# Ledger of designs, part 158: miniprotein binders against q96jn8r1131to1294

Target 1, 164 residues: q96jn8r1131to1294
Amino acid sequence: TLEFLENHGKNILLSNGNRTATRVASYNQGIVVINQPLVPQLLVQVRIDFLNRQWTSSLVLGVITCAPERLNFPASACALKRAAWLLRGRGVFHNGLKICEKFGPNLDTCPEGTILGLRLDSSGGLHLHVNGVDQGVAVPDVPQPCHALVDLYGQCEQVTIVNP
Below, E stands for the ipSAE of ESMFold2; O stands for the ipSAE of OpenDDE; V2 stands for 0.75 times the mean of E and O plus 0.25 times the DockQ between their complexes.

## First folded at step 14 (miniprotein)

Design tk9 (at its last look DockQ between E and O 0.95; V2 from the best seeds 0.90)
Fold by OpenDDE base, look of step 14:
Structure tk9 (fold): chain B 164 residues (1-164), chain A 98 residues (1-98)
Amino acid sequence: as target 1 above (164 residues)
Amino acid sequence: DEKEEKIREIILRAMELVRKGELEEALELIVEAIRLAVENKDKELLVTAIWLIAYIARKLGDPELLEKVLELAEEAYELTGDPDIKYYIERLEKALEE
């Protein structure tokens, strides 16, 4: 069963069998990691449950290639300088470096109810799915094993892991 | 840092070329990025550059290129100790066995 790890950002409260993450304070300190590593052709999805419009930015989605249980989370995923592949807005980042300026829809403008998915293909390409639609390869040749990461940042205050 | 900015720009452009399928041109750019990263001792940017060149080399499939990129990756691993580079070294080695 997919669930968020107990090792998470300071402002996160887990519920619903650790399938729901809620940021209960401020706008940051909201990183969570899914327990099982991504395996080829398995789609992992989260639903945006609640957005707080007083903030501007929204969630960051991606993967880490380090051991999640040993990770000391920074205030935001954008501060990760190693073992991190992230989708923010329309950009794709590796260890904080922008490697793509325009990819898929703008994550900062996804409404509540949006289902975001990550999937590795047989070649190690990381795909983004939005409401079941494959947006293509965000990052080719991602190291394995890797774990899906969600940063409940800014507007995004709650997400839930959902089955395909 | 002017050199750092230059490397960042090259990597971004190289990735754009990769997405367009222009692998040979991307290769030329990323080699330059690696050179500059080594000169500037920029370990973080070096890791990203190694990822991209390893991908390009595997896609092109040229054995001589794979060997050269493997050497670059090994050098980068010695400099950075980054586990992800080790992953790409293994991928390159497997590609050479095929």
Scores: ipSAE 0.914, ipTM 0.958, lowest interface PAE 0.4, mean pLDDT 96
Fold by ESMFold2, look of step 14:
Structure tk9 (fold): chain B 164 residues (1-164), chain A 98 residues (1-98)
Amino acid sequence: as target 1 above (164 residues)
Amino acid sequence: DEKEEKIREIILRAMELVRKGELEEALELIVEAIRLAVENKDKELLVTAIWLIAYIARKLGDPELLEKVLELAEEAYELTGDPDIKYYIERLEKALEE
């Protein structure tokens, strides 16, 4: 079953059978990774449970292409300089480099209850789903294996893995 | 530093062209970005540029282009040590087998 991996950001508390991640301090140190690599046909979905609107930025969503079990996570996903493909705000980033200015919704404005999904297609394309609706290919040809990542950054204080 | 920003802007524009389906124009830009990244010794930007040119080459499907991009990717792997480039090399090799 899908769970958040025990190796996570320092400010994360896992609960609900490791299917819920809560950032319990500060605005960062909130990276979590799903415990299985993405494969074609696997849709990983998280629901935004709680937001603190006093911050301007919110969660980051994406994948890493290196093994997550012993990885030293930085304070924020945006500081990942290798093996990282991230959706932040409206942009898409590879290793900190913006490769698309606008894709899908602005993650900084997604309300509580939004369900965000990640899926690989058979060609290695990374798809974003928003409330069950496929937004298309955010990143073509992502290296495999890759692992879904959520950074509970800024506004985002809690997410829960949900079934598609 | 200004060269790094120029390379970043070129890669972003090349990706915009890819999303519009303008692959030949994107190819010209990404070739220039690779040249500049090598000249400037910017290994991080080179990794991204190789990802994109490998994708463009596979979409275009021209065997001569695929062979040339494969050579570039192998050289970039030697320069960067980034294992993701090894993945791109494998995808390029498969595309050449058809």
Scores: ipSAE 0.842, ipTM 0.925, lowest interface PAE 0.8, mean pLDDT 93
ESMFold2 (binder alone), look of step 14: mean pLDDT 83; pTM 0.809

Design yj1 (at its last look DockQ between E and O 0.95; V2 from the best seeds 0.88)
Fold by ESMFold2, look of step 14:
Structure yj1 (fold): chain B 164 residues (1-164), chain A 82 residues (1-82)
Amino acid sequence: as target 1 above (164 residues)
Amino acid sequence: SPEEIIEEIKKLIEEAIYLAMKGDQTKAVELLQKALDLVNKLGDTEFQKAVDDALKAIDKGDPWYAELILDWALELAEEKSE
């Protein structure tokens, strides 16, 4: 019963019972948030449905620890400077500062059909999954509650929430 | 006024990132150079450094990181001008 929250980026159209997000304009204004907070037994997964290769860069994944229903999202996730941890390319960012140069695969190279997952472990560590394979701990101690976030940025124009 | 200069810089940066995202790096660089000329009028050396770093990120094909750098710089510049 996971859905994208109705509060989202201005260029997003939700469909498929709010389980599919499409960016319908430009390269940005594409932030979406999963409506349920992460808990250790919950694996949140999205499938990349459509990439437009005419743009550069691709989606950003992450978590926010503020209540997301009333946040005013910026145009791009890079501007999230409070209560945010982001995975972009191979970098990990906390509140707009790079904290890890290389983690996991380069997200900019993930093709259509890739399933990307986020999960907290019992210690509050944030794990990335790629096509069902755990990539390890991206962020060791994320405060709870937190919500999974996707920025449909650049090439990434559509994602769908899928079950594990 | 400084506020009007900052607003013009924001518009140049926004268009530069858009062009870089579409793959037009030469025009993106031209717009960031115009932004740098305006930043020089503010006398803001941190902002000057940020524009130079963003230009390097554009050259490496990383406009997302350029946007991150410049968003920080704009926030700091707006805070100084209130």
Scores: ipSAE 0.826, ipTM 0.910, lowest interface PAE 0.6, mean pLDDT 92
Fold by OpenDDE base, look of step 14:
Structure yj1 (fold): chain B 164 residues (1-164), chain A 82 residues (1-82)
Amino acid sequence: as target 1 above (164 residues)
Amino acid sequence: SPEEIIEEIKKLIEEAIYLAMKGDQTKAVELLQKALDLVNKLGDTEFQKAVDDALKAIDKGDPWYAELILDWALELAEEKSE
């Protein structure tokens, strides 16, 4: 069963069998990691449940290759400078460096109800899915094992893991 | 001391990003300008450039990217002060 790990950002409250994450304060400290590592053809999806428009920006998606149970989470995913690939807005980042300016839809403008997915293909390419539609390879080669990461940042205050 | 100045810069940056995330771009810029003044006291041109880039990011409505830039800058500045 896919769940968020108990090791998470300070402002996160888990519910619904750890399948729902809610950021209950400020705009940050909202990083969560999914328990099971990504394996080829496993589609991991989260639904944006609630957006708080008092904030700008929105969630960050990504993967990490370090042990998530022992990770000391920073206040924001932008501070992850090792073993991290991040998707935010239309950009792709690796270890704190922008590696792609424009990819897929703008994550900052995804409305509530949007289902966002991550999937590794057989070649190690990380795919972004939006409402079930494969947007293509965001990162061409991701080391395994890796875990899906969601940073409930800015407007994004709640997400829920959903089955494909 | 440089360490004390860096701590003050850090506080200004945190508040600036917070305000930017709230949509108060003007006040965020003001605070980063204050931070820039302190950076100048350090004589750290690399840090200065980072603050300038962050200001541009804020101006473009991208506080997350500003935060990223400034996080790198603070990390480097702290290393220099050790």
Scores: ipSAE 0.886, ipTM 0.944, lowest interface PAE 0.5, mean pLDDT 96
ESMFold2 (binder alone), look of step 14: mean pLDDT 80; pTM 0.756

Design yj10 (at its last look DockQ between E and O 0.94; V2 from the best seeds 0.89)
Fold by ESMFold2, look of step 14:
Structure yj10 (fold): chain B 164 residues (1-164), chain A 82 residues (1-82)
Amino acid sequence: as target 1 above (164 residues)
Amino acid sequence: SPEEIIEEIKKLIEEAIYLAMRGDKTKAVELLQKALDLVNKLGDTEFQKAVDDALKAIDKGDPWYAELILDWALDLAEEKSE
């Protein structure tokens, strides 16, 4: 089943059969990765369970194309400068470089209860879903295999994997 | 040494981003201005530009982007000193 990997950011506590990730300290060290690579027709969804408005900025979504089981995670996803494609705010980033200014909704405005999804299409395009609605192709040609990643950054302190 | 200066800059940046994440822009800017003074001693114009851009990002309420900019600048500065 879909679970968060035991290899995760230092401030993460896993619960609920490794389907819930909670950041238990600070604003960072909150990277989690889904245990199975994305394949066409696999929709990985997480629900935002808890936002702490004490912090600024919110979660990052994305994919990594390097093997995640032994990865030494940086403190923040912004430091992923190889093998990474990230969605943050309305921006799309590849290896630390902004490649799109305006894609989908502003993720920083997503309230508690929002369900965010990632999937690949048959052409390797990465799609974002928000509350069941496909936002289109964020990245047209993601290399495979890749794993979905969430950085519980800033305001975002808890997410849970949910079934489609 | 340049390595000691880079390590001091890194500590200032880490604390500045933490303060910006807590909403304390004033203290975050103060620490980045101190970091800029040290970057000026290195004579690294790319790093100077990065600190200026990070200050703009913090002013706009975007410490994540400031962190991204400064992490790049630190990586490049560390490569040059090696």
Scores: ipSAE 0.849, ipTM 0.925, lowest interface PAE 0.6, mean pLDDT 93
Fold by OpenDDE base, look of step 14:
Order: structure tokens, then sequence, then C-alpha cells
Structure yj10 (fold): chain B 164 residues (1-164), chain A 82 residues (1-82)
């Protein structure tokens, strides 16, 4: 069963069998990691449940290749400078460096109800899915094992893991 | 001391990003400008450039990217002060 790990950002409250994450304070400290590592052809999806428009920006998606159970989470995913690939807005980042300016839809403008997915293909390419539609390879050749990461940042205050 | 200055810069940056995330670009810029003044006391040209780039990011409505830039800059500055 896919769940968020108990090791998470300080402002996160888990519920619904750890399948729902809610950021209950400020705009940050909202990083969560899914328990099971990504394996080829496994589609992991989260639904944006609630957006708080008091804030700018929105969630960050990505993967990490370090052990998530022992990770000391920074206040924001932008501070992850090793073993991290991030998707935010239309940009792709690796260890804090922008590696792609424009990819897929703008994550900052995804409305509530949007289902975002991550999937590794057989070649190690990381795919972004939006509402079930494969947007293509966001990051080629991601090391394994890796875990899906969601940073409930800015407007994004709640997400839930959903099955395909 | 440089360490004390860096701590003050850090506080200003944190508050600036918070305000930027709340949509108050003007106040965020003001605080980053204060941070820049302190950076100048350090004589750290790389840090200075980072603040300038962060200011541009805030102006463009991208506080996340500003935060990223400034986080790198703070790490480097702290390393230099050790």
Amino acid sequence: as target 1 above (164 residues)
Amino acid sequence: SPEEIIEEIKKLIEEAIYLAMRGDKTKAVELLQKALDLVNKLGDTEFQKAVDDALKAIDKGDPWYAELILDWALDLAEEKSE
C-alpha cells in the first residue's frame, strides 16, 4: 500500500491511513515522501485536494535517491542539493540546478482535483502524468532506488495518494 | 563578526521570502535590499550577485527560485566564515 512516510516536514499532518498530507501552517515545511520506491511501470499519483490562494507558488514534485526514513527535511525542497530531481512550475531541477526551463504544464497553475503522477520507464526515464496523460520524460536516467517526493509548498495545502 | 552578520542576513532573507510568498513584493524587496547592505559589509561579491538575482526573481513573481538562489548563497557564505 502506498503511503506517506512518518518522516515528513514539520508542518505536515498525515491522515486517511497516511495517504493524505495536509500542511497546517505557513507556506513551507511541507515535504512528504511516498513509502515505496519507484519501480519501472509503477505509476504513483497524488491529487491536489486543496489550494490556499493566500500564498503564491504551488507544489513541487520529484524524486530522491537517498534513504527517506533518515532524511532531515529542509523547510523547502529548493534546499535539496543532493540526490534530488524536482519539478516545479515548468522547470526541472537537479540538486538545486535548473536543467530544463520548460517542461509540461505549469504545476503552479494546476487546479484542485488535478492528479499528478510519476512513473519510471524501462530505461530509467521519469515521466510526469497529469490527469492520467503521460507528459513525457521529465528526467532521463534516474538512479534506482528512488522515492517520489511531494513538497506541499505555497498554495498547495493538501494532497492525497490515489490509485491509477 | 562575519558570523553575526550572516545570521542577520539569514533572518532578513527568511522574512523577505515569507512576504514574497504572501504576495508583498514591495516589502520583500525592501528587506532583501537591507540584506544586500549587510552583504556588502562582508565584501562577498558572489553573495551580492545572488541577492541581485533573487531580487530579479521576486520581481518576476518567482519567490521559490529566489529562495533557491539565496539558500545556495547562504551556504557558501557560511562556509567562507568558518
Scores: ipSAE 0.888, ipTM 0.944, lowest interface PAE 0.5, mean pLDDT 96
ESMFold2 (binder alone), look of step 14: mean pLDDT 81; pTM 0.776

Design yj11 (at its last look DockQ between E and O 0.93; V2 from the best seeds 0.88)
Fold by ESMFold2, look of step 14:
Structure yj11 (fold): chain B 164 residues (1-164), chain A 82 residues (1-82)
Amino acid sequence: as target 1 above (164 residues)
Amino acid sequence: SPEEIIEEIKKLIEEAIYLAMKGDKTKAVELLQKALDLVNKLGDTEFQEAVDDALKAIDKGDPWFAELILDWALDLAEEKSE
């Protein structure tokens, strides 16, 4: 069963059997990680439950290849400089470097109710899904094992893991 | 000391990003300009460029990218002072 790890950002409160993450303060300290590594045939999906449009910028999605249970997370995913691939806005970032300017939709414009998904294909390519629609390969060759990560940043105050 | 100057720059940057995230671009820019004055005392050209780039990102309404730029610059400045 997919859950958010108890090791998470300091402003996160887990609920709903650790399937819901809420950022309860400020705009940052909102990193959460899915408890199982991505494997082919596993689609990890989260629904955006609450957005606060008083902040600018919104959630970040991604993967990390470090073991996440004891990792010391930074305040914001942008500070992940090792073993991280991130999707933010329309950009794709690897270890703090933008590697793609425009991929998929602008995540900052996704409304409440949007379901965002991550999965690996058989070649190790990382796919983004938006409301059930595969957006293609964001990152062509992600090392395994890796874990899905969400940063409840800025506007994004709550997400819930949902089944496909 | 350079370490004390870097710590003050870090505090100014953190507050500036918070204000930009709240939509107060004017005050965020003011704080980053104060941070730039301190960066100039370090004589760190890469850090000066990073602050200029972060100011552009804030002007475009992209404080996340400004934070990314400045976090990298702070990490490098801290490494140089060790």
Scores: ipSAE 0.838, ipTM 0.916, lowest interface PAE 0.7, mean pLDDT 93
Fold by OpenDDE base, look of step 14:
Structure yj11 (fold): chain B 164 residues (1-164), chain A 82 residues (1-82)
Amino acid sequence: as target 1 above (164 residues)
Amino acid sequence: SPEEIIEEIKKLIEEAIYLAMKGDKTKAVELLQKALDLVNKLGDTEFQEAVDDALKAIDKGDPWFAELILDWALDLAEEKSE
């Protein structure tokens, strides 16, 4: 069963069997990690439940290759400087460096109800899915094992893991 | 001391990003300008350039990227102070 780990950002409250994450304060401290590592052809999806428009920006998606249960989460995913690949806005980042300027839809403008997915292909390519549609390879080669990460940042106040 | 100055810079940066995330670019810029003054006291040109880049990011409406830049800058500054 896919669920968020108990090790999470300070402003996160888990519910619904740890399948729902809610950021209950400020705009940050909202990182959560999905318990099961990504394996080829496993599609992990989260739904944007609520957006709080008092903030700018929105969620960050990504993967980490370090042990998530022992990770000391920074206040924002932008501070992850090793073993991290991040998707935010239309950009792709690796360890704090921009590796792609424009990829897929702008995550900052995804409305409530949008379902975002991550999937590894057989070649280690990380795919972004939006509402069930494969947007292509965001990261061509991701080391395994890796875990899906969601940073409830800015406007994104709640997400829920959903099954394909 | 440099350590004390860095701590004050951190506070200004945190508040600036917070305000930028609230959509108050003007106040965010003001606070980063104050931070820049402190950076100048450190004589850290690299940090100064980072603040300038962060200011540009905020102006473009990208506080997340500003936060990224400044986080790197703070890490480097702390390493230099050790």
Scores: ipSAE 0.880, ipTM 0.939, lowest interface PAE 0.5, mean pLDDT 96
ESMFold2 (binder alone), look of step 14: mean pLDDT 81; pTM 0.765

Design yj12 (at its last look DockQ between E and O 0.94; V2 from the best seeds 0.88)
Fold by ESMFold2, look of step 14:
Parts: structure tokens; sequence; C-alpha cells
Structure yj12 (fold): chain B 164 residues (1-164), chain A 82 residues (1-82)
């Protein structure tokens, strides 16, 4: 089953059989990784359960291609400088460099209850889904294996893995 | 020493990003301007430009991007000092 990996940001508490991640302090130290790598037939989905709108900026989604048990998580996903592709706001970032200014909706505006999904297509393209609607290819050729990542940053204080 | 100045800059940046994340843009800007004064002592023009870009990102309500810019700048400054 899909679970958040026990190795996670310092401010994360896992619950619900490791399917729910809650940031319990501050605005950062909230990186979590899904325990199984993405494969083309797998859609990884998380629901935004709780937002605290008193913070500025919100969650980051993405993938990493390094082994998750070897990660020393930075305080924020923006500091991931290798083996990382991130979706934040409307931007796409690779290893801390913006590679696309505008992709999909602004993630900072997604309300509680939004279901966000990541999957690979048969060509290795990374797709974002928003409430079941495919937003297209964010990254055209992601190396495999890769793991889905969520940074419970700023406004985003809780997410839960949900089935498709 | 350059290393001590960089550590002081890191503290100011951390405080500034926290304040920006809380919506306290005015205080965040004040702290980054103090950080810029210290960056000027290093004579690091790339770091100076990064602080200016981060100030603009905070003004636009994007502290995540400001943090990204400044994290790069700190990494580069540390590599220059060795």
Amino acid sequence: as target 1 above (164 residues)
Amino acid sequence: SPEEIIEEIKKLIEEAIYLAMKGDKTKAVELLQKALDLVNKLGDTEFQEAVDDALEAIDEGDPWYAELILDWALELAEEKSE
C-alpha cells in the first residue's frame, strides 16, 4: 500500500497508518515522500485536508530520483538541488532552477479538499492531476525510478494519501 | 571573518523569511536590508543581486521563491569562501 515514508521532515507527524501527514509546527520542515516509486500505471493522489491561510505560500509537489532512505531533508523543498523536479505555484523547478514559468493551476490557490495527483505516462512524462483532471505533462522525461514528494509548506498543514 | 559574516547573514535570512511567511513584509524587508549591508562587506556582487531579487519576490508576496534565491546565494557564497 501507498504510505508516507517514516523518514520525513522534522515537523511532520504521521498518522492513519502513515497515510496522513500533519505539519505540527512552524511553516517548514514538512517534506514527505511516498514509499513506492512511480510506475506508468500508478496514480499517486493526496488530498489537501487542512490549510492555515495565515501563512503565505503553500504546498510543493514533485518527484525525486535518489534513494529515499539516504535523504537528509532540507528545511524546505526549494533547497533540493539534485535529483528533484518540483511543482510550486505555477512554476516547474529542476534542482532549484525554474524551467517553466507557467504550468497548470496555481497550487497556492487550491482549497481544502482538493485532490492532487502525480503519474508517469508511457514516455516518462510527469502528469499533474487536479480533482481527477489531467493538467498535461509538467516534465517530459523523468528518470526512473522516482518517488512522489510533498512539502507541507506554509499554508498546507495536512494531506492524506487517497485511492484513485 | 567571511564565515562569521555568512553565519550572521543566514540568521537574518531565516528571520526575514519567517516574517514574510507570516505576512510581515515590512519587517522582512528591514532584515534583508540588514543582510544586504553584511553582503556588501563580503564584496559579493552575485549575492547582492540575489538579495535584491529576493526583496522583489517578498514584495510580490512570494517568500518561497525568495527562500530559493537566497539558498542558492548562500551556497555560492560558502563555496567562494572555502
Scores: ipSAE 0.847, ipTM 0.922, lowest interface PAE 0.6, mean pLDDT 92
Fold by OpenDDE base, look of step 14:
Order: structure tokens, then sequence, then C-alpha cells
Structure yj12 (fold): chain B 164 residues (1-164), chain A 82 residues (1-82)
């Protein structure tokens, strides 16, 4: 069963069998990691449940290759400078460096109800899915094992893991 | 001391990003300008350039990227102060 790990950002409250994450304060400290590592053809999806318009920006998606249970989470995913690939807005980042300016839809403008997915293909390419539609390879080669990461940042205050 | 100045810069940056995330670009910029003044006291040109880049990011409506830039800058500045 896919769940968020108990090791998470300070402002996160888990519910619904750890399948729902809610950021209950400020705009940050909202990083969560999914328990099971990504394996080829496993589609991991989260639904944006609630957006708080008092903030700018929105969630960050990504993967990490370090042990998530021992990770000391920073206040924001932008501080992850090791073993991290991040998708935010239309950009792709690796260890704190922008590696792609424009990819897929703008994550900052995804409305509530949007289902976002991550999937590794057989070649190690990381795919972004939006409402079930494969947007293509965001990262061409991701080391394994890796874990899906969601940073409930800015407007994004709640997400829920959903089955494909 | 440089360490004390860096801590003050850090506080200003945190507040600036918070305000930027609230959509108050003007106040965020003001605070980063104050931070820039302190950076100048350090004589750290690289840090200065980072603040300028962050200011541009905030102006363009991307506080997350500003935060990223400033996080790098703070990390480097702290290393220099050791």
Amino acid sequence: as target 1 above (164 residues)
Amino acid sequence: SPEEIIEEIKKLIEEAIYLAMKGDKTKAVELLQKALDLVNKLGDTEFQEAVDDALEAIDEGDPWYAELILDWALELAEEKSE
C-alpha cells in the first residue's frame, strides 16, 4: 500500500491511513515522501485536494535517491541539493540546478482535483503524468532505488495518494 | 562578526521570502535591499550577485527560485566564514 512516510516536514499532518497530507501552517515545511520506491512501470499518483490562494507558487514533485526515513527535511525542496530531481512550475531541477526551462504543464497553475503522477520507464526515464496523460520524460535517467517526493508548497495545502 | 552579519542576513531573507510568497513584492524587495547592505559589509561579491538575481526572480513573480538562489548564497557565505 502506498502511503506517506511518518518522516515528513514539520507542518504536515497525515491522515486517511497516511495517504493524505495536509500542510497546516505557513507556506513551507511541507515535504512528504511516498513509502515505496519507484520501480519501472509503477505509476504513483497524488491528487491536489486543496489550494490556498493567499500564497503564490504551488507544489513541487520529484524523486530522491537517499534513504527517506533518515532524511532531515529542509523547509523547502529547493534546499535539496543532493540526490534530488524536482519538477516545479515548468522547470526541472537536479541538486539545486535548473536542467530544463520548460517541461510539460505549469504545475503552479494546476487546479484542485488535478492528479499528478510519476512513473519510471524501463530505461530509467522519469515520466510526469497529468490527469492520466503521460507528459513525457522529465528526467532521462534516474538512479534506483528512488522515492517520489511531494513538497506541499505555497498554494498547495493538501494532497492525497490515489490509485491509477 | 561575519557570523553575526550572516545570521542577520538570514533573518532578512526568511522574512523577505515569506512576504514574497504572500504576494508583497515591494516589501520583499525592501528587505532584500537591507540584506544586500549587510552583504556589502561582508565584501562578498558572489553573495551580492546572488541577491541581485534573487531580486530579479521576485520581480518576475518566482519567489521559489529566489529562495533557491539565496539558499545557495547563504550556504556559500557560511562556508567562507568558517
Scores: ipSAE 0.886, ipTM 0.945, lowest interface PAE 0.5, mean pLDDT 96
ESMFold2 (binder alone), look of step 14: mean pLDDT 82; pTM 0.783

Design yj13 (at its last look DockQ between E and O 0.91; V2 from the best seeds 0.85)
Fold by ESMFold2, look of step 14:
Structure yj13 (fold): chain B 164 residues (1-164), chain A 82 residues (1-82)
Amino acid sequence: as target 1 above (164 residues)
Amino acid sequence: SPEEIIEEIKKLIEEAIYLAMKGDKTKAVELLQKALDLVNKLGDTEFQKAVDDALKAIDSGDPWYAELILDWALELAEEKSE
């Protein structure tokens, strides 16, 4: 079953059989990674459970191709400079470089209850889903294996892995 | 030493991003301006440009992007001092 890895950001508390991640301090140190790599038939979905509007900005979604079990995660996903593709706001970033200005909805405006999904298509394209609706290909050719990543950043203080 | 200056810059950047994340742009800018004074002592023109760009990002309400810019700059500065 899908779970968040025990190797995670320092401000994360895992609960609910490691399917729920809560950021318990500050605005950062909130990186979590899904325990299984993405494969074309796997839709990884998380629900935004709790937002604290006192912070600026919100969660980051993405994928990494490094083996995540023993990585030393940075404080924020923006510091992932190798083998990382991130979706933040409306932007798509590769290793800290914005490669797309406008993709999908603005993630910073997603309310509590929003279900966000990541999957690979048969061509290795990374798709974003929002409340079950495919937003299209964010990244056309992601190397495999890769793992889904969530950074509980800023406003986002809790997410839960949910079934499709 | 350059290492001590870089460590002081890093602390200023961390607090500045924290304040920007809380919505206190004015104090965040003040701390980054102090960091810029220290970067000027290093004579690191790439780092100077990064701080200027981060200030613009904070002024526009984008501290995540400011953090991205400054993290690159710190990494490069630490590599130069090794």
Scores: ipSAE 0.771, ipTM 0.884, lowest interface PAE 0.7, mean pLDDT 92
Fold by OpenDDE base, look of step 14:
Structure yj13 (fold): chain B 164 residues (1-164), chain A 82 residues (1-82)
Amino acid sequence: as target 1 above (164 residues)
Amino acid sequence: SPEEIIEEIKKLIEEAIYLAMKGDKTKAVELLQKALDLVNKLGDTEFQKAVDDALKAIDSGDPWYAELILDWALELAEEKSE
């Protein structure tokens, strides 16, 4: 079963069988990682449960290829400089460098209830799904194994893993 | 010392990003300007450019990108001080 790992950002509280992550303080320290590695054709999805509009920006989605159980999480995903691909706003980042200016919908403006998904295709391409709709390949070739990462950042204070 | 200056810069950056995330661009910019003054004391042109870029990012409403830029800058500055 899919759930968030116990190794997570300092401001995260897990609930609902570790399927719900809530950031309980500030705007950062909210990184969580899904336990099962991404395998081809497996769609992993999270729902935005709650947005706190006192903050700007919103969640970051991505994947990491290092062992998540032993990872020392930085306060923000932007500090991940190794083995990390991130989707934020409309941009795609790899190890702290922007590799795509405009991709898919703006993640900063997704409302509560939006379901965001990540899926690897048979060629190693990382796809973004929004409310069940494949937005295309965000990253053309991601090494395996990799784990889905969610940074509850800025406005995004709660997400829940949902089944397809 | 350079190490002490970097620590002070780090504190200013953290507070600036916090305020930017709260939507207070004006105060965030003020704090980054103070940080820039300290960067100038280091004589680090690369760091100076990073602060300028971060200021532009905050002005454009993208504090996350500002944070990214400044995180790189701090990392490089710390390496130079070692």
Scores: ipSAE 0.888, ipTM 0.944, lowest interface PAE 0.5, mean pLDDT 96
ESMFold2 (binder alone), look of step 14: mean pLDDT 81; pTM 0.770

Design yj14 (at its last look DockQ between E and O 0.94; V2 from the best seeds 0.88)
Fold by OpenDDE base, look of step 14:
Structure yj14 (fold): chain B 164 residues (1-164), chain A 82 residues (1-82)
Amino acid sequence: as target 1 above (164 residues)
Amino acid sequence: SPEEIIEEIKKLIEEAIYLAMKGDKTKAVELLQKALDLVNKLGDTEFQKAVDDALKAINKGDPWYAELILDWALELAEEKSE
């Protein structure tokens, strides 16, 4: 069963069998990691449940290759400078460096109800899915094992893991 | 001391990003400008460039990227002060 790990950002409250994450304060400290590592053809999806318009920006998606149970989470995913690939807005980042300017839809403008997915293909390419539609390879080669990461940042205050 | 200045810069940056995330670009820029003044006291041109880039990011409506830039800058500055 896919769940968020108990090791998470300070402002996160888990519910619904750890399948729902809610950021209950400020705009940050909202990083969560999914328990099971990504394996080829496993589609992991989260639904944006609630957006708080008092903030700018929105969630960050990504993967990490370090042990998530022992990770000391920073206040924001932008501070992850090792073993991290991040998707935010239309950009792709690796260890704090922008590696792609424009990829897929703008994550900052995804409305509530949007289902975002991550999937590794057989070649190690990380795919972004939006409402079930494969947007293509965001990262061409991701080391395994890796875990899906969601940073409930800015407007994004709640997400829920959903089955494909 | 440089360490004390860096701590003050850090506080200004945190507040600036917070305000930027609230959509108050003007106040965020003002605070980063104060931070820049302190950076100048350090004589750290790399840090200065980072603050300038962060200011541009905030003005473009991208506080997350500003935060990224400034996080790098703070990390480097702290290493230099050790």
Scores: ipSAE 0.888, ipTM 0.944, lowest interface PAE 0.5, mean pLDDT 96
Fold by ESMFold2, look of step 14:
Structure yj14 (fold): chain B 164 residues (1-164), chain A 82 residues (1-82)
Amino acid sequence: as target 1 above (164 residues)
Amino acid sequence: SPEEIIEEIKKLIEEAIYLAMKGDKTKAVELLQKALDLVNKLGDTEFQKAVDDALKAINKGDPWYAELILDWALELAEEKSE
């Protein structure tokens, strides 16, 4: 079963059998990683459980290709400058460079209860799902193995892994 | 030394981003202008442009992107001072 790794951002507490991540301080130090790499047809889904509107911006979703168990995560996902593809707002970023301005919905506007999903297709394309609806290919050819990542940034203070 | 100046700039940037994340754009901009004054002492044109771009991002309500820009700029500035 899918869980968040015990190696995570410094402001994260895990609960619910490591299926729920809560950011308990500040706006950052909230990176979590799913405990299994993405494989074709595996859909990893998280539900936004809690948003604190006193902060600006919201969660970041993405993948990394380096082994996550011993990584020293940066304070914010924006600092991931190698082996990382990120979805933030409507932007897609590769190693800190914006490669797409307008993909899918604006993640900063997703309310509590939104279910966000990541999966690889058979060609290594990374797909975003929003409330069960495939938004298409965000990144056309992600190397494997890669690992799903969520940064509980800004407004986003809690997410839970949900089965498809 | 350049290293000491870069460390002071880093602290100002961190506080500025925190304030912008809390919605205090005015104080965030003030701190980032202080950081720009120190960047000017380094004579680092790329870092100067990065601070200007980050100020624009904060004013447009996008502190995440400001943080992205400034994290790159700090990394490059640290490499140059070595």
Scores: ipSAE 0.837, ipTM 0.916, lowest interface PAE 0.6, mean pLDDT 93
ESMFold2 (binder alone), look of step 14: mean pLDDT 82; pTM 0.786

